# Designs tried in a protein design chat: VH-VL binders against o27280. Part 146

Target 1, 266 residues: o27280
Amino acid sequence: MDSMNVPEVLEIKRIVEESESVKTFIFSWDFRREVRPGQFVMVWDFRDEKPMSVSLIDPVRSEIGISIRRVGEFTDRVHGLSEGDLLGIRGPYGRGFELMGRDILLVGGGIGMAPLAALADEATARGMRVDALVAARTADELLFLDRLEAAGVNISTCTDDGSCGFKGFAHERLLTLEENHDMAAVCGPEPMMFQVMRILDERDVPAQLSLERYMKCAVGICGQCCLDDTGFRVCAEGPVFWSQELSRVREFGRYRRDPAGRRVPW
Below, E stands for the ipSAE of ESMFold2; O stands for the ipSAE of OpenDDE; V2 stands for 0.75 times the mean of E and O plus 0.25 times the DockQ between their complexes.

## First folded at step 6 (VH-VL)

Design E59 (framework fv_libevitug)
Fold by ESMFold2-Fast, scan of step 6:
Structure E59 (fold): chain C 266 residues (1-266), chain A 122 residues (1-122), chain B 110 residues (1-110)
Amino acid sequence: as target 1 above (266 residues)
Amino acid sequence: QVQLQQSGPGLVKPSQTLSLTCAISGDSVSRDSAAWNWIRQSPSRGLEWLGDTYYTSKWYNDYAVSVKSRITINPDTSKNQFSLQLNSVTPEDTAVYYCARVLRYSSAFDIWGQGTLVTVSS
Amino acid sequence: QSVLTQPPSASGTPGQRVTISCSGSSSNIGDYYVYWYQQLPGTAPKLLIYGNNQRPSGVPDRFSGSKSGTSASLAITGLQAEDEADYYCQSYDSSLEGYVFGGGTKLTVL
C-alpha cells in the first residue's frame, strides 16, 4: 500500500552520458511525493537491487535523475539499457542534507558529486553562496562541472594525477581554500571524507557526510547497513550524518567490511 | 525582479465565462523550469488551487477536479502572459483570484499576483 | 471544509514563541512537502517556508517549519507585532490530484 516501499516499474525517459563510466538515468516522477538532496532510491533491474543517490530533482518537468557509475555486474547491465527500457524504483529513502547559514562548501569525490549536484541546485536557488571542491583521480572522472557552473557555483578542482586543477588529494586542496563557511556537505570515498572531516572539525565548520555503502535493504529493518559502535542504520538514520556523529565511529575512514563481515583496511 | 500583474472584469453574470489574464515581467512564460498557476480565495472555500500551465518539450495543463470540466488555462508566448477561462459561473465562484508561479527547486507558490476580486451576481 | 486542518486562531505576546499546527493524512502531508504562507490584510499570500523547513531569501530565521508523520508545524520565535497575519499551510493530495491548503490561522499579537 505504501508507495515508498513498493517497487514501481518506470520507463527510462532519457539517458545522459556524464563520462565514459557514468550515466544519469532520468525518469518521470510524481513530485508531490517528497524527495530531497541526499536521499537515495533502490534501483531494481529485475535480478538485483542497488541503492543509488538522487542526482537531479526537477519537479516542474516531473523528473528525477539517478547517476550510476559502471563498477560491476549490476551497473554493467544497467549501463547497457536504452531509453524506453524499464527499471524498478523504490523510495526515496534516507535522511537528506540540511542547509544552514549563507555560505556553504561542497566537497565531492567522483560519483559523490551526484547527490551534491542536487544539493547545489537547492542551495543556489535559496540564494546561498556555494563553493564546490570537485575531486577525482583524473580529469575524465570530474563530474557535473557544467551543471555546477550553470547554477552559479564557485568551483575548485583537484585530481590525484594533476590532469585538471590542483595536483593532489581533496584534503590537500582544502588546506589552500578559505575557512569562511557556515557548513559543509561531503560525499565521496570514506578515506577522503575522513581527512576532509578532520580539517573541517579543526576549522569549526559543521559538516554533513553522506555514506553510500553497499546494501541490499533500503528500509532498515534488516540491520545490514548498521555502523559499528553506534548502531546507526544508514538507510534509516543516514545516509547523511553530521561530522560530530561520525567522529565517534571507530571504523569511519579506517576499515570496511568484506562480504564475510570481516574488517579490511581501506 | 519577477512580477505578476492581473487584469480582467470584476463582475460576471451567472452562466457566463469568467476571463482573467496574468502578465509576467522579469521572467518568461515559456521558461521550462516554471509552472504558472491560478488559485482563488473565498470565505466559504478558503484557498483553492484551480490549475496550471507549463512548458517542457510541449505545453501541459493540470486542473483541479472540482473545476476540470469548466476550466481552461492557456499561455500566450507573444504577450508573455497566461489566462484563465472558467465557464458557466455561479455565485459560488465569487472569490479573489490569484495567479502564481512554481519553480523546480521549491515546488512552492513563490511569486503571487496582486489578486482580482470577481463577483458573480446578476 | 479544508482538506488540511489548522486551528482558526493563535495568539502571543512580543518575544514569545508561538506554534501553528497543520494536520493532514497519508494522501497529503504523509508523503508530500509542506509549505507555509503569510497573508497580511489586503495583500496576496507570501511564501514563508517551502520543502517542510526551508526559508526563502528575506524571511527571518525566527520562522521555522517542521513535519512529523501526517502533521506539520510553523514556529515563530521572538514574536513581533508585524507578525500579526493569517497563516496557511499547503501540501499536495494524491487522491485529489491537486494542491491543498489549510483553513488558515489568524495570529494575534497581544
Scores: ipSAE 0.000, ipTM 0.433, lowest interface PAE 14.7, mean pLDDT 83

Design E6 (framework fv_libevitug)
Fold by ESMFold2-Fast, scan of step 6:
Structure E6 (fold): chain C 266 residues (1-266), chain A 122 residues (1-122), chain B 110 residues (1-110)
Amino acid sequence: as target 1 above (266 residues)
Amino acid sequence: QVQLQQSGPGLVKPSQTLSLTCAISGDSVSRDSAAWNWIRQSPSRGLEWLGDTYYTSKWYNDYAVSVKSRITINPDTSKNQFSLQLNSVTPEDTAVYYCARVLRYSSAFDIWGQGTLVTVSS
Amino acid sequence: QSVLTQPPSASGTPGQRVTISCSGSSSNIGSYYVYWYQQLPGTAPKLLIYGNNQRPSGVPDRFSGSKSGTSASLAITGLQAEDEADYYCQSYDSSLSGYVFGGGTKLTVL
């Protein structure tokens, strides 16, 4: 009888509006259940259940935060909730980030900054030097800049449209940054992560990458939905993987699956 | 503790297939953070990596260019082992053959089998 | 004919410092971690250093690794008789898409 598999109905203690499309929902948490940056929880609105990364871990206040981007019916319903309303939370699940060395580079795209914000808090608390490259399509979609600055993080930004910081993609900005790091952590759209990983591999920087598609696999029974091209079930310890592990996944960053299971380019 | 135990014939005739197995204890051949490697050592070429097999979402192989046309490395999940087949052997394939594990974050060959001397002669 | 170049031999007396070099290029050591292995006669190689300068559990701090540019070094301080062995460096090579080893250095303790 694993407590991680029993949904707990929790009251929304506070809601932070991060952007027009992103909110962070904050709950009181019993830290007898350890939560690590990079882990996720299943959020249940009493109609449907979805995986969401933990974006705030605060043992001093006994709080966790879950950042949710508005992208469909479930997230629209959750965004309509108010402080005092209830959600079911189950977990945490999955493999979290591991910290090593004295210097870390964070590279986040869009909502991918959510698990990296929690990691930044832990890394700074350990006395690490933290540099963050925060990427988004537009300036209004850059997330957690104030929180990262408050934590003492050195921030670089880039936007596809040039509305804030470097004009271009995360990997293009990374090529202009020459500082070396003991490790990196990367979270964002898979094509971005693939390009970033290649640059970090060339620079001999070990990187950990967080993949949303593997959160469902980590919940167990969903592993059967992740069939390879030979029909075998796949079991992966996600969502966080080392870059060496992902360099061995030949489909990573190269293609996705359509509803029929056919390989299509990103 | 993780151990690798090798087995296979020590003498192979030219033009035949060299076949070795590596049995794994204390770990799983389908562990998704590990790659299972074959390396050989000879006085003339030193240590030479031959290839690996590993599982992430499915099974993959990487093979060294020098042997790619003749080599097959296969996992056997039911027996918790992996094998090496090297076709059309010549006396130049005479070497001590090692199986070895690589883990994700180190890229190091951290566990090695005991080695098998294979002599290719008539 | 090795991709990574090591001196074929090195020597020292007990208590001294010995260094073994490993030279490569931008496609291997210049871009990837370096690893070191110790091989005693009749045994398999044993991992001694990983990630350029890290020691596995059980390896004494007398052994240390370093990397600069396209070259790496293994240093042994307080040399002991049992350190007499062959030492190999290893990296990954992007142009070969595979692992590469140095030619090995036979260390003699005089």
Scores: ipSAE 0.000, ipTM 0.400, lowest interface PAE 16.8, mean pLDDT 82

Design E60 (framework fv_libevitug)
Fold by ESMFold2-Fast, scan of step 6:
Structure E60 (fold): chain C 266 residues (1-266), chain A 122 residues (1-122), chain B 110 residues (1-110)
Amino acid sequence: as target 1 above (266 residues)
Amino acid sequence: QVQLQQSGPGLVKPSQTLSLTCAISGDSVSKDSAAWNWIRQSPSRGLEWLGDTYYTSKWYNDYAVSVKSRITINPDTSKNQFSLQLNSVTPEDTAVYYCARVLRYRSAFDIWGQGTLVTVSS
Amino acid sequence: QSVLTQPPSASGTPGQRVTISCSGSSSNIGSYYVYWYQQLPGTAPKLLIYGNNERPSGVPDRFSGSKSGTSASLAITGLQAEDEADYYCQSYDSSLSGYVFGGGTKLTVL
């Protein structure tokens, strides 16, 4: 039998607590297996399997990191694990980000900063100038600011409640920031991403958006990975899409689907 | 490396104004994720936060209720520094005064100045 | 006096484990992160633990923090003579709208 789709059991080498609700789990990785920012893995706790974005890619230490927000039973169990415990990892899957130009903008909301942190590492390693707009509901939910600062990223922050940086939403803060980026990468709640995309389109900045909707499979078999109007399967054709591709999707930024496939407003 | 360097007089007479300055190197006083704080330490009161100044869309101050009527904390963007003025001092204001940075997303006093002993006596 | 309560002193011998407690209420530790600072004689306090249990670069892994309900603790394993210092906990208090500190614990290495 083909062992390529079987989860590899890996030891948790290190756990970084990013916030009260977010932890990064770090594993040894054989970099003969390609992994790119924007890709995801399936994390298996020996009961359930869930997709998680890769948030750290470190070839020097031979490590990858996976950042997980506590939102339900599976993630609660994983958050209860300690260094030395085991998890199954399958992947990576999906289309990663592409880097273009010299000056890039990252716009992340909450856990959406996880794949963008990995992208920031790659961009700065290539000598690109990186501006990051990091958004969250409160200061305590802003993620990866120490890591971004250590990498030389130019950071702007905003919080809904004004507890750190600009008081307001990411798109409101973006309107106050300088133009002149060769590309942007965006990840966060869909309503935020829709508003940000609209501004970037008006500025003629090509944008890539990471869309991590309810996925039931990693290889694109399940219809729930499909976006309404376009037939895109997030796990096969995503999770990263260009703004041109998303501008034709009626569902994007308007409503989501629950696990049963029903439309639910954001 | 971020460094904070304090300057100001070590002796102040009762009823006068205590004035201290904190010079910042390696960071900007107008950094929107940072707040710039004054903290004092005395044997009788321990560590006591006095207040801060920080920039979002404009400059703001928060002040501890115990000193709010007497205290002013001001940034100086041209010199990359911030100051403390404490009016109508009494011997109870005798303390070591520290300036310190808070990164607002961490809420920790992560960088401290060297401290200035201020004695209030006639 | 201080809003957060710490024991005034603690002691241990080299190689021993020492724990320093910090007690508060729902308006401070119960709702906000806890931080720990080490103050060596004649120096400014130095950040030792942030975010309940995170270490800044350069802080040995012998130091760890924990938080449960309205209380927090700092643990020092493999105690060394150089750890002799004052230790302070810190949080934020919503009813005071300001930062609050513990009274400090003087750690003596016997």
Scores: ipSAE 0.000, ipTM 0.448, lowest interface PAE 13.4, mean pLDDT 84

Design E61 (framework fv_libevitug)
Fold by ESMFold2-Fast, scan of step 6:
Structure E61 (fold): chain C 266 residues (1-266), chain A 122 residues (1-122), chain B 110 residues (1-110)
Amino acid sequence: as target 1 above (266 residues)
Amino acid sequence: QVQLQQSGPGLVKPSQTLSLTCAISGDSVSSDSAAWNWIRQSPSRGLEWLGDTYYTSKWYNDYAVSVKSRITINPDTSKNQFSLQLNSVTPEDTAVYYCARVLRYYSAFDIWGQGTLVTVSS
Amino acid sequence: QSVLTQPPSASGTPGQRVTISCSGSSSNIGSYYVYWYQQLPGTAPKLLIYGKNQRPSGVPDRFSGSKSGTSASLAITGLQAEDEADYYCQSYDSSLEGYVFGGGTKLTVL
């Protein structure tokens, strides 16, 4: 059996600065514990533990990478670390993406490109044709463009402010892209993912969507991480869901739940 | 090519446990793109979904409310099969039982077993 | 009693267009896709239509599905003798938290 539930103290081998607010931390990894794109690990700084998606999977070098956006106290502390410092890692956890067909579309928003970058690496290594729509609020928040270009991915960009590529939202840009895909994978803000899912549904393209808020459900730590009261299967499966599963959930993209469990609009 | 092959007794007495197995070839019972289902068909109730088992990060089961208190569906990864156990059967459980695959990206029953007629003798 | 309502029978002549209806509620067809199955005597049901209006390999393009509000329809154009079978609709129901089927429609080709 593997030891995925026992935290291992690992040395930070390399740090890549992806943007002003995002760093990728690279660790040596024993691939007897298989890791798939879309899965996450628990990162422990010896004070707090947080789930982080795996953004690099490299069995040849025996390395994994974890991309972290600086958004609070925990991530500020982790961003302050240097090569040679130690972090606790356990996992992987959760459902990963599945690759099907020959032609795949990736739609990523902001840090949501992190798990999609790992998926792009696997898809191109399998000889698949990969089209990526990379979306962010501003040009400096677009992630992994150089990595995707090096892999031979056909890239389209959009920014809310028009500072790079199409001016507008991901779903508006998607309406102008060609429709020839066997499947899609989507990760980003939930309202963006909902709009993208609807377009892909109308095109009869099966899609997989990654919902970061359900990472704790996959570990079995869940107080209110279900999408609605009838969503036992959906709650249990995270963070990656097929679009047909999400189409059965009234909460997805329309509203969230407050601490009391009441529906609140996005 | 994916194929489902059913086996189990065709005659069960009232109050006993009905037990059926479904062997899978061409796919893995632990495939995270699939859910493995039991469905029955009778003249009185038509087609009726009973439940499923599926793997993501761990194994899960869903059961229809009408049978939830009496039903267990279990995977067997070593034999690449899954089973149905239905306790305390009555003549109303007489039906043709099918195992079936749902591919998650379609949410449709795309592959069906051959069916097993189960008679609960009164 | 089935959760989704279908007419018990339908009929047509070769070459005709035939439609089979399936009606439900907001907790099933109103919120979820509708799938269609063909069952020949003595055989398991066979998937005809899935997703918005997709057909598995080997299903003729004469078969199509549509949905409006809480109702769905299967259309068969250019009806042929081999289409004589039982047809079932299927959806998901959020209040029952499970898959639901129609009562079936016996299609006779006259």
Scores: ipSAE 0.008, ipTM 0.536, lowest interface PAE 8.9, mean pLDDT 84

Design E62 (framework fv_libevitug; at its last look DockQ between E and O 0.22; V2 from the best seeds 0.00; counts 0 for: pae O 8.6 > 2, placed apart)
Fold by ESMFold2-Fast, scan of step 6:
Structure E62 (fold): chain C 266 residues (1-266), chain A 122 residues (1-122), chain B 110 residues (1-110)
Amino acid sequence: as target 1 above (266 residues)
Amino acid sequence: QVQLQQSGPGLVKPSQTLSLTCAISGDSVSRDSAAWNWIRQSPSRGLEWLGDTYYTSKWYNDYAVSVKSRITINPDTSKNQFSLQLNSVTPEDTAVYYCARVLRYSYAFDIWGQGTLVTVSS
Amino acid sequence: QSVLTQPPSASGTPGQRVTISCSGSSSNIGSYYVYWYQQLPGTAPKLLIYGNNDRPSGVPDRFSGSKSGTSASLAITGLQAEDEADYYCQSYDSSLSGYVFGGGTKLTVL
């Protein structure tokens, strides 16, 4: 068996409480190994493996971070861990974001801000102007606002309930923002990303979207990583796709698939 | 500017120990973001990394598997240098030996010494 | 033996574009950054590219690197006579737990 597919057991160096439901787990990382914003790792708790986006890339401190939202049995177990405990990490996997131009827009929903926070760090380090639209259901679910502010990002917020910033959805807030951008990066719930993509396409802003569904296999060997009409595999050819590529995928933003492969509306 | 200068005998007899030193100027051997490396170059094996020494909270070494049983790389903080000892040399150890620095931020061999030709011959 | 594979030679004329390839596997280039070094006759290698495509200060922008899958390449645009040298790629290999180098490419400027 190829050792590239074997998890490396790493000690949890630090845990950051991002919200009531989200924690960032920080590990020492050997930066001889490539890691880019938009890539993901497989996290192994010695029972199950799940894909998680890299949310912090810090070569100066030799650290990476992975942000995990508590949504089920696996993530409940991981959230119960403490600094000094061990987790298995495989990867990184997938295609990362590409930066272009001088002025960029980030649009993140919920945990989708995790890979975008890492991208914001890289973009600001390159001297780019970064605008971020951070969306969530409620104010306490807005993520990484302090990190984005520290990086010099221009932040707009929206919440479904109006508890912070604009009251409404990300795409509704985006319609009130009329600044020019050279590119955009988008990550969040697929229906949000679909609506945002349509607005950016109308404005002729090239967008990169990160798809986190169907990531059942880190090496791209399973059909659940495949988008329908185009045959794109999220873990092999994504998770980051340009909007021009996704405009040809019939199921994007319209339906997902259950474990039996049947179409289910969002 | 950082400079690395190698010194040591250019001729070593088979079965003896090869000893080289690399003197560091403009930097500290105990710098906590640097690793200090030995690399050799021969027509038969090309460029070959041999190992390193570095300081974080204490001193560490990494050694290439091909030489691990015969090699020792040690720092000398009082003289601001580091050394290579290679035991039980054979004619196959004939090469130009370089010392080189790696910084954690880039992990590149960014500064090289000028090289020392070592011939292993009876 | 060389773990990373480079062509033994390459050539071009002044002003031309030249590319030098470096091929590896999943245990090295597929997972680790690629570096490039220039070696003039009788001198030590000099760092030319790190982190797949970053240049240290003092290296002209006519030198660039790229990486795709388990392969990398060095591109030299506007080739000049002083670019005549040996070029080496380098990465790290997890199965060897050590740094690995290509066999080198002798670039001749015609």
Scores: ipSAE 0.191, ipTM 0.651, lowest interface PAE 4.8, mean pLDDT 86
Fold by ESMFold2, look of step 7:
Structure E62 (fold): chain C 266 residues (1-266), chain A 122 residues (1-122), chain B 110 residues (1-110)
Amino acid sequence: as target 1 above (266 residues)
Amino acid sequence: QVQLQQSGPGLVKPSQTLSLTCAISGDSVSRDSAAWNWIRQSPSRGLEWLGDTYYTSKWYNDYAVSVKSRITINPDTSKNQFSLQLNSVTPEDTAVYYCARVLRYSYAFDIWGQGTLVTVSS
Amino acid sequence: QSVLTQPPSASGTPGQRVTISCSGSSSNIGSYYVYWYQQLPGTAPKLLIYGNNDRPSGVPDRFSGSKSGTSASLAITGLQAEDEADYYCQSYDSSLSGYVFGGGTKLTVL
């Protein structure tokens, strides 16, 4: 299986339990093949195939990690696997985050911290100062805190219920943080990302945001991952977009699409 | 700090075997994170990767398709060296031959030998 | 005919910016990292850029790399006389199962 569009069957090398509902599956990876924070892979369990974010990029150990939240039948089956079991991986696909300047702000909600954890590792390796705002509904859902701390990231937390850190939403916590970053990277629930983007735009902080949409082909031909109004395909032109690109998209932050392409409430 | 020193004859007759050796100082040929490569350069063909040898739990080789039927690359752990044998050479094999290290986490050719001009001529 | 295509020559004046392009395909640059090497006359190639845009220790920040789609570029700012050399891009190619190099670009500093 030498083709980029054919899944390579890989052995699960290690499984890290990130929370009750999130596991990171770690595989050996040939780092001649490019992989960037913010890109995704299609994970195949020999019955079904779903896009998942790359959360660990470790060339020193020749490992990548894919973080998967248990939300349905596919992810339940994958969460039931053990070290040594096999998964198909194709990709990576999509446009990843680009780093600029010397000071970066990461804003992640829930599983959205997965690609940002990979970005944090790259940013700290380049000698950047990294601040991360990690958000969740409750303390037990805050992801990657120990990993971020070990990397030298300055962490702020918020939880909807106040069980850890600031009580409230990510955008409310953001208003209380320092404003002098060269860029920001944002990933999480789309309503959160919209509110965070608004604040960052007011501060003139260049921001990149990672979106989720339904994907079928992952190479931009089927149209299932399209944004309204612009024709952007999340799998081809994204999943990472600049805030300026998203500010022109009417649907962003207002609704989502089901697998049939129909608009549904967030 | 790490250095690669090449040795071997600079003139080889057609149909014979081209043999070169690369001695490693400041590193180990059996280092788990490195691969040891041969690359050649000619005016007509430019830089051309030939193959490698590397150790993980055992020894492995990768060879370029263009030379796979004629090439052997072997480590010598007792001398901390690795070799190139290219069989059945023709004048088209005339080139400067380099040994080079790849670190298997960046996959960059970061250390090169000094180069050995090998002329294939009768 | 090299798998990766570079212009055979480039030129610039001291202090200026020069870029050197490298074009490939989805089986190489489109899917694999790009590397750049400088070769001074009579010497072995020297690594300048790895992982698309990272510099090894000792390479000045006036050398930078970039990649978009199946194309890559080496940029040299503040051009100096010592930069006169051959420059090669390099990647991996899945269809050939091997490392591939560009044909090289001879940079002349006027």
Scores: ipSAE 0.413, ipTM 0.773, lowest interface PAE 3.4, mean pLDDT 88
Fold by OpenDDE, look of step 7:
Structure E62 (fold): chain C 266 residues (1-266), chain A 122 residues (1-122), chain B 110 residues (1-110)
Amino acid sequence: as target 1 above (266 residues)
Amino acid sequence: QVQLQQSGPGLVKPSQTLSLTCAISGDSVSRDSAAWNWIRQSPSRGLEWLGDTYYTSKWYNDYAVSVKSRITINPDTSKNQFSLQLNSVTPEDTAVYYCARVLRYSYAFDIWGQGTLVTVSS
Amino acid sequence: QSVLTQPPSASGTPGQRVTISCSGSSSNIGSYYVYWYQQLPGTAPKLLIYGNNDRPSGVPDRFSGSKSGTSASLAITGLQAEDEADYYCQSYDSSLSGYVFGGGTKLTVL
C-alpha cells in the first residue's frame, strides 16, 4: 500500500478567515511528493472524509493550505476547529493544472478560486502575466483578492448583485473582455464553467477546468466520481480536465451524481 | 532589480568563527514570500546548501544537517541584510560562500551574491 | 559526494545537441522539481532552467529541461562557444530536509 493513501494526522498551524463562509487551514507539509495546483487532498476529521482542493503551496515554509467552504455537517465541524487542532490529511491526488505560455486567464467562482489562487501564485512566480476574473454572488463572497493583488495578478471582479465589479455572471463579464490569453484555467460552479468554456473555445483559448464530483476513495477504484459515457474518474483522470476532454462529457454543465448515484441537475 | 552584496573576511583561523553578511537591495529581508540562503562551493564538496532564514509571522531558520550544530543565520531588518556565522571552522570549511534568494512556490535560487572566498588557515 | 549524480564532463561541437544527465532518488528528483544552473568561471551560478523545463527570462530557448522518474536532463541545442561552462542540477531532498546539488558537469565546446 502506497504511504500516500494513509492519512497523516496534522496539526492546524494557522487558520485564515477568507470570508464569512470560507476558511483556509494551513498545515506543515512534508513534501515527499510534488503538490500541484488543482490537486486535492482528502481531509479527515476522524468522523468523515471529504476531498478539498489545495489553495496554498509554500515550499519555502513547507506549508500547504486548504480552503474550505462551510456547506454542511462535515465542514461545520471543521470550521469549528482552532489552531492547534488535528486533522487527517491524505494525498495529494488527481491531476493538477498545467501551465503553458506567458499569459494566463483565471476564471473562478466562489470556492472555485481556491485551486486557482494556488495556480496564480505559481504562475506569477514563474513570471507569467496573470489575469483573474473572480466571481461571486456578492462582494463579501469574493475570495483571495488581497492575495491575488499582492501576487501581481490583474483582477476583474464580477458579482451577481453588482455589489462589486461587473454585475452579472462570469461568462457575461468574459464576453466584455476581448483580450485573448495563451491558456485559461477555470474553476467554479459547473454551469459557470460550461459557459466560460464555450466562450474560450470560440476564442481558441486552450482551457483547463477543474470539476467537482462526489469522491469516495480518491484513488480511482470505487467509481463514485466516474463521469457518464467517458468513464473518466474525476479523482484519477481529473479533477483538472482540458476543454477538449470535457467536450466528450455530456453530463458536464448539465447534471452530476449524488452520493446515491442519482442524477442531480445543476 | 534585486541584488545581493556580500561582505566579510576572506581569511579565518581554525577554531574561530566565520562571519559573512549579505546586504539586500531591491527587496526586503522580511519579505513574506522569500527565504534567504547561504550556499558554499568547494572542489571537494561541490555546491552545498548550508541554511536559510525567512519571515512568516515570525522568523524561521532551516539548517543543513552537516553544519546545524555550528551555524547561525540571522536577519537584520534595520539594515536589510542577513548574516552567516559558522563556528569552530576547520580547513574543510574553506570554500566560496554565496548568499542566495529563494522565492515562495519555488526551490530555485534565482538571485545570488557575488561570492566570497573564505580560506581557513593558520 | 554530491547527492545528485552528474557526469563530470560533456563535450560537443558548435551546432550540435548536447545533453547532461542528473540522477537522484525518490526523496529528491522523484518528488521535487529540478533546477539547472550555468556557472561561468569566477562567477556565481545562474539559474538556467526553472521547474524541470521552464526558462527564466533571458535564457535562450535552445536550453531545455526534462524530468522522468528520478532522473533529469538538460538539453542544449545549437551549441555555441559561449555555452562552455559548468552546469549543475539542483533539487530538494525530503530525507535531508534541504536543497541538494549535482556534482556539476563541465561542458566543453570543441
Scores: ipSAE 0.007, ipTM 0.509, lowest interface PAE 8.6, mean pLDDT 91
ESMFold2 (binder alone), look of step 7: mean pLDDT 93; pTM 0.945

